VH-VL binders against b7kms5. Designs and how they scored, part 66

Target 1, 80 residues: b7kms5
Amino acid sequence: DTFETVRNTIRIESEVDESLRQLCHEERITKETWLEAAYLYLCEKPEELAQVIQLAQERLSQRKAIADYKRAKTMQERFL

## First folded at step 22 (VH-VL)

Design c_2
Fold by ESMFold2, look of step 22:
Structure c_2 (fold): chain C 80 residues (1-80), chain A 121 residues (1-121), chain B 107 residues (1-107)
Amino acid sequence: as target 1 above (80 residues)
Amino acid sequence: QVQLQESGPGLVKPSETLSLTCTVSGDSVSSTYWTWIRQPPGKGLEWIGYIHHSGSSYYNPSLKSRATISVDTSKNQFSLKLSSVTAADTAVYYCARIDFYGAELVPFDYWGQGTLVTVSS
Amino acid sequence: AIQMTQSPSSLSASVGDRVTITCRASQGIRNDLGWYQQKPGKAPKLLIYAASSLQKGVPSRFAGRGSGTDFTLTISSLQPEDFATYYCLQYWKYPWTFGQGTKVEIK
């Protein structure tokens, strides 16, 4: 009768977070329940899950490229 | 869980090339910057330089262009070659990681145990 | 290159003492200063980065302060495991350079 939960911290791009916050507000749900529902729904749909995984991989690559750029600037500024 | 391990010959003859390898476990050599540091017995620490898998590098001018650092992503290793060695190059050699916590640079957060290289005839 | 000078070169202290080590840069380095601890036969261990940020897993009795050219490392209550040699590192401009070290010995 009870749900066990795990507390996690995640970081979401600000524009995506704004859109998700607005959606959750309008539908009177929380980000947590949205995430759970989205995953549970996709588990029954292998082709759609694969498309979501592909998009997630693309977004991961973009975030890594931005991080690499910032790190390179940090190392570059230390030359005389 | 990140671990670094130096390997290579402990004795090198003068004028020859010192060659060391650092094997990385618990992390990828493609994830950040990697470095070599040395310490003559009983003395202080000297930074040798760094390598990034992109090819970006820096070498301490004190080594007068004798040092080369390279990365081998397939073996998850990076290496140091120091040419034309003399007794002054006798030291414990450490490999280490240069990392970032978010945007914050964190220098030498993990070190290997070090390996003594003696230059002697 | 930027030179880092530590003071004192060595000191003797008892368990429970408050210990302060200083590090002076030959020119401004912002807060790009790290502190490392080294025990005989071992590699250095990062204690503090960015002058005052405590590395994960390092006890809170270690504190770093300073900016620009003058920096300190303080151990608020010295423990048996804290007897070691301590090094500062500037990492603002290449080549990055260490101080000459401060040896903290048992009295």
Scores: ipSAE 0.593, ipTM 0.893, lowest interface PAE 0.8, mean pLDDT 93
Fold by OpenDDE, last read:
Structure c_2 (fold): chain C 80 residues (1-80), chain A 121 residues (1-121), chain B 107 residues (1-107)
Amino acid sequence: as target 1 above (80 residues)
Amino acid sequence: QVQLQESGPGLVKPSETLSLTCTVSGDSVSSTYWTWIRQPPGKGLEWIGYIHHSGSSYYNPSLKSRATISVDTSKNQFSLKLSSVTAADTAVYYCARIDFYGAELVPFDYWGQGTLVTVSS
Amino acid sequence: AIQMTQSPSSLSASVGDRVTITCRASQGIRNDLGWYQQKPGKAPKLLIYAASSLQKGVPSRFAGRGSGTDFTLTISSLQPEDFATYYCLQYWKYPWTFGQGTKVEIK
């Protein structure tokens, strides 16, 4: 069988990335195949998927909040 | 891809209020800061001010008493109102995005095509 | 407000020429300077931000240098599409202010 891959740039929190890299190393897999497998697994687990989505939404909100704060600070510095 | 488009009357009478809207596509107005810039015919550029969806805003002191910039997140738009216009306010008005690379400012990386507003009786 | 003075106000050059435009701030603005290109009837286009960072998609023949009060935009080899008016912008302190512009005309 043949398949096509899509190139993605993914930014992961450093602590999570390190942990994930360690896991992948130990299990002799890649972050890419981990993500694929995890997604496919979760697609068959509606309750777990919902939990992951909620967690992902929370993390996204946190990222946005931090980014907004940094931007606001940058803009405010122009008054000083 | 990010696109900005100005809209509004191209003709305004003296003492009336100039009102323009910038419609943003390809990006959320809640994602960053947005700005208006104008350019009188054959002249240079003048920065008007910026707006953030949080309500944070700043206006060029040259226009502060007359300018109001607002955001409508539901329409993904932001607007400019300039009251008590005179012939001196005749200009091409541009809306633009203020972006950031991290905390680093990248002003005006995307612009609307601009819209001419003529103040005339 | 911080005053931005560009020089020259206009210049004539030929295709292939090296062109240098200067922008001077009335006070220190660190590296918070942008360069924009504007062609007739079009909106300005960002070329350089943070004094020396090339905006994505902008040809490498454009280069920005400087910090503090003196800044330069250099076009290493002028191309036909480069004939335009160029503006600097300081965004170090409010209100943000543009230079008066430099028109690059064909000789």
Scores: ipSAE 0.659, ipTM 0.937, lowest interface PAE 0.5, mean pLDDT 95
Fold by ESMFold2, fold request of step 23:
Structure c_2 (fold): chain C 80 residues (1-80), chain A 121 residues (1-121), chain B 107 residues (1-107)
Amino acid sequence: as target 1 above (80 residues)
Amino acid sequence: QVQLQESGPGLVKPSETLSLTCTVSGDSVSSTYWTWIRQPPGKGLEWIGYIHHSGSSYYNPSLKSRATISVDTSKNQFSLKLSSVTAADTAVYYCARIDFYGAELVPFDYWGQGTLVTVSS
Amino acid sequence: AIQMTQSPSSLSASVGDRVTITCRASQGIRNDLGWYQQKPGKAPKLLIYAASSLQKGVPSRFAGRGSGTDFTLTISSLQPEDFATYYCLQYWKYPWTFGQGTKVEIK
């Protein structure tokens, strides 16, 4: 009943992470088992998987835009 | 692993335009800022300027407006053109990355190997 | 432009020695100071950014200190692979400028 695992690190928006932690605590599961279950569930549901992918793409675009704005401000401050 | 590779002619005639290309692998030229630095043989380092794919740029006034840095996202390359060159422009030219670790600016964290450009008749 | 003055221009040292290189800025640059190592025929390599932050893969014997105008790079126990030329870089205000370099040689 043992299986091989890998160790990873990921960055999650703090409010999303807090909500996920609360869910896992209430349901007496771990984040890792939730992530595995969510992926396995979606693999069998192509239409739902497509919706998740679209949301992930939107969040990625938003995170990039915020990062680009902060980088631009940092570079802008160095002009005389 | 990020790798940068300079390419271009090693010999340029005075008054002509020096033209170099940096090919980037292991990263996208659209991900951050990219730069050129030069080093005359046996001497120190001089920053030329930077480009960002948004069009944001800076050029060292020491180059007297002769430098242009451009990005080609389709080839994952960026380039340097330096017009009206003289013997004073003879140097090893390096391309490099300007990156961010989180919010922290990290200048020139990866460099190409450098290419010598000699300005001579 | 902000001028960066390194001291000394060169030094001789033995393996195991503690080596300190100084970099001084002509005006305050906060902690926007980097240190680079260059071996003959090679490109510079980033050692330290933000005055004291160690770049990934750089041995812990390298340490940066300072803020404002006075900065140091210390190598706590010099190794054979540390014989090189070292440059500081200010990256607070444009144009970003390097120090003239410090050559560390075998005694």
Scores: ipSAE 0.586, ipTM 0.895, lowest interface PAE 0.8, mean pLDDT 93
Fold by OpenDDE, last read:
Structure c_2 (fold): chain C 80 residues (1-80), chain A 121 residues (1-121), chain B 107 residues (1-107)
Amino acid sequence: as target 1 above (80 residues)
Amino acid sequence: QVQLQESGPGLVKPSETLSLTCTVSGDSVSSTYWTWIRQPPGKGLEWIGYIHHSGSSYYNPSLKSRATISVDTSKNQFSLKLSSVTAADTAVYYCARIDFYGAELVPFDYWGQGTLVTVSS
Amino acid sequence: AIQMTQSPSSLSASVGDRVTITCRASQGIRNDLGWYQQKPGKAPKLLIYAASSLQKGVPSRFAGRGSGTDFTLTISSLQPEDFATYYCLQYWKYPWTFGQGTKVEIK
């Protein structure tokens, strides 16, 4: 099968990104193909997929909390 | 795409309370801060205040004693109440979004179309 | 409250002209200055934020400059759709305040 690629901007936590970068380098793959492969693998592993989703939700929650804090701080600075 | 739309009575009697609602689509009201701005006919713009879903808010001192902004996350709306209105409160009222790029403020990147509220007996 | 003074209050220009609008703050506001365009019967539209950052989708002929107390909005080559009223906004200190506006009219 042939496929088209879609350009995406992926923002990854710095420590995770570095670790992933190193892995990809060692294994001579790319982050993009890693993501594709990982997703496809997980699609065949419903229990593992559920676990990854939960973990992703937790990470998202943390990101949102941090973002909210930063925004609040920015808004509060306008009182000083 | 983000869309905002004001709704509420276009006519309010003096001493009554002006009530407007802003319905947000394409974004969650919980995602950022939201604001109201008004513009008297033929005049400039006046910032009213902002609201966050956490309850954090600030009002322009010129209106602080009379203005209340609230958020309804279940309806993805936020509202403005302005009590004890007079003719001076006749204006087009806009709801808008306050966005952020990281810690950088991007005020009012999206606006509602505005709704005229006339205070008259 | 911080006062924002725009100049001029109005100006006449022709298509293709370079137009410059100034906004002065009564005290330093760093780079917390926004520029908005408003056409009759329409809501204001964000053009510039952080004094010089171009909002997405805004033509490159619009440019914001300045810091501290003096700011400028420049339209390098005025287009027919640019005839409107322009407002500056300081959001450095509460309450946030707008300039009185500059109307750009057809000469």
Scores: ipSAE 0.658, ipTM 0.937, lowest interface PAE 0.5, mean pLDDT 95
Fold by OpenDDE, fold request of step 23:
Structure c_2 (fold): chain C 80 residues (1-80), chain A 121 residues (1-121), chain B 107 residues (1-107)
Amino acid sequence: as target 1 above (80 residues)
Amino acid sequence: QVQLQESGPGLVKPSETLSLTCTVSGDSVSSTYWTWIRQPPGKGLEWIGYIHHSGSSYYNPSLKSRATISVDTSKNQFSLKLSSVTAADTAVYYCARIDFYGAELVPFDYWGQGTLVTVSS
Amino acid sequence: AIQMTQSPSSLSASVGDRVTITCRASQGIRNDLGWYQQKPGKAPKLLIYAASSLQKGVPSRFAGRGSGTDFTLTISSLQPEDFATYYCLQYWKYPWTFGQGTKVEIK
């Protein structure tokens, strides 16, 4: 069977990225195939999927909070 | 792709309130800061002010007493109101995005096409 | 408010020419300076931010330099599509202010 791939730019937290990269290297896989496999696996595990989604939402919220803080600080500096 | 589009009446009578809306697509209005800039015909650019969904805002002192910028997250829009308009407020009005690369400010990387507002009786 | 003064107000040049536009701030603005290109009937387009950072998608013939009070925009080899009006913007202190613009015309 043939398939097409889509190019994606994924930004991963540095510590997680390093750990994942090391795992992929040791297991002779790629981050892309890891993500595909992990997603497909989770699709068959509704409880685990829900947990991962929750964690992902929390991480996203944290990223947004940090970003908002940095932006606010940048904008506030223009008053000083 | 991020897109901005201004909308509102192109004609406003003196002493009335100019009202414009900027509709944002490809990005959330909650993600960053947003701004309005205007340009009188044949003239330069004037920065009006910025808004953040948190309510944080600043207005150019030249317009502070008359300008109000607001955000509607439910519609992914932000708006400009300019009260007590005169002929001097005739201009092309642009909405734009204020972006950030980390802590680095990148002002006005995306613009609307602009909308002409003429103040005339 | 910080005043931004561009020089010259207008200039004539030919395709292939090296063009330099200057922007001077009435006080120090560090590197919080942007350059924009505007063509007739169109919205301004960001070229340079942080005085010298090239915006994504902008040709490399555009270059920004300077810090403090004196800034320059250089077009190394003017192309037909570069005939336009250029504006600098300081965003170091509120209110943010633009230069009066520099019109680059065909000689």
Scores: ipSAE 0.658, ipTM 0.936, lowest interface PAE 0.5, mean pLDDT 95
Fold by OpenDDE, fold request of step 23:
Structure c_2 (fold): chain C 80 residues (1-80), chain A 121 residues (1-121), chain B 107 residues (1-107)
Amino acid sequence: as target 1 above (80 residues)
Amino acid sequence: QVQLQESGPGLVKPSETLSLTCTVSGDSVSSTYWTWIRQPPGKGLEWIGYIHHSGSSYYNPSLKSRATISVDTSKNQFSLKLSSVTAADTAVYYCARIDFYGAELVPFDYWGQGTLVTVSS
Amino acid sequence: AIQMTQSPSSLSASVGDRVTITCRASQGIRNDLGWYQQKPGKAPKLLIYAASSLQKGVPSRFAGRGSGTDFTLTISSLQPEDFATYYCLQYWKYPWTFGQGTKVEIK
């Protein structure tokens, strides 16, 4: 079998990335194959998928909030 | 692909209010800060002010008493109103994005094509 | 307001020339300085931000240097498409202010 892959830039939160890296190392897999496998697994688990989506949405919201805060601080510093 | 497009009347009478709208595509107006800049014919650039969807804003003191910038998230637009215009307000008006690389400012990485507003009786 | 003074106001150069434009701030602005290129009838285009960071898609012949009060934009080898007016912008303190511009024209 042959596989076609697409290169993507994925930024992962540091603590999660470290934990995932450690897991992948221990299990002799890659983050990429982990993500593929996890997604495929979840596609067969609609309830679990919904939970993961909810969690992902929450994490995204948190990232946006943090980013917005940092940007606001940057802009505010120009008044000082 | 981020695109900005100015729209509004190209002619305004003295003492009236100049109103322009910037329509943003390829990015959400809620994602960052947005700005207006103007350029009188044959002259340099003047920064007018910025707006954030949260309501945070700042106006150049030269225009503070007359300028109002607002955001409409439902339309993915932001607007400029400049009251009590005179001939001195004749200029090409640009809308632009203020972006960030992390916490580092990247001012005006995307611009609209600009729209000429002439103040004349 | 912080005043930005560009030098020269205009210059004539030939294709292949090294061109240097200077921008001086009336007070220290750290590295919060941007450079923009504007061609007639067009909107300005961001070239450099943070004094020395090259904007994506901008040719490497453009380079920004400086910190504090003195900044330079250098075009290592002027190309035909580089004839334009260039502006610096300080965004260290409000209100943000532009230099008066430098017109680079054909010699």
Scores: ipSAE 0.657, ipTM 0.936, lowest interface PAE 0.5, mean pLDDT 95

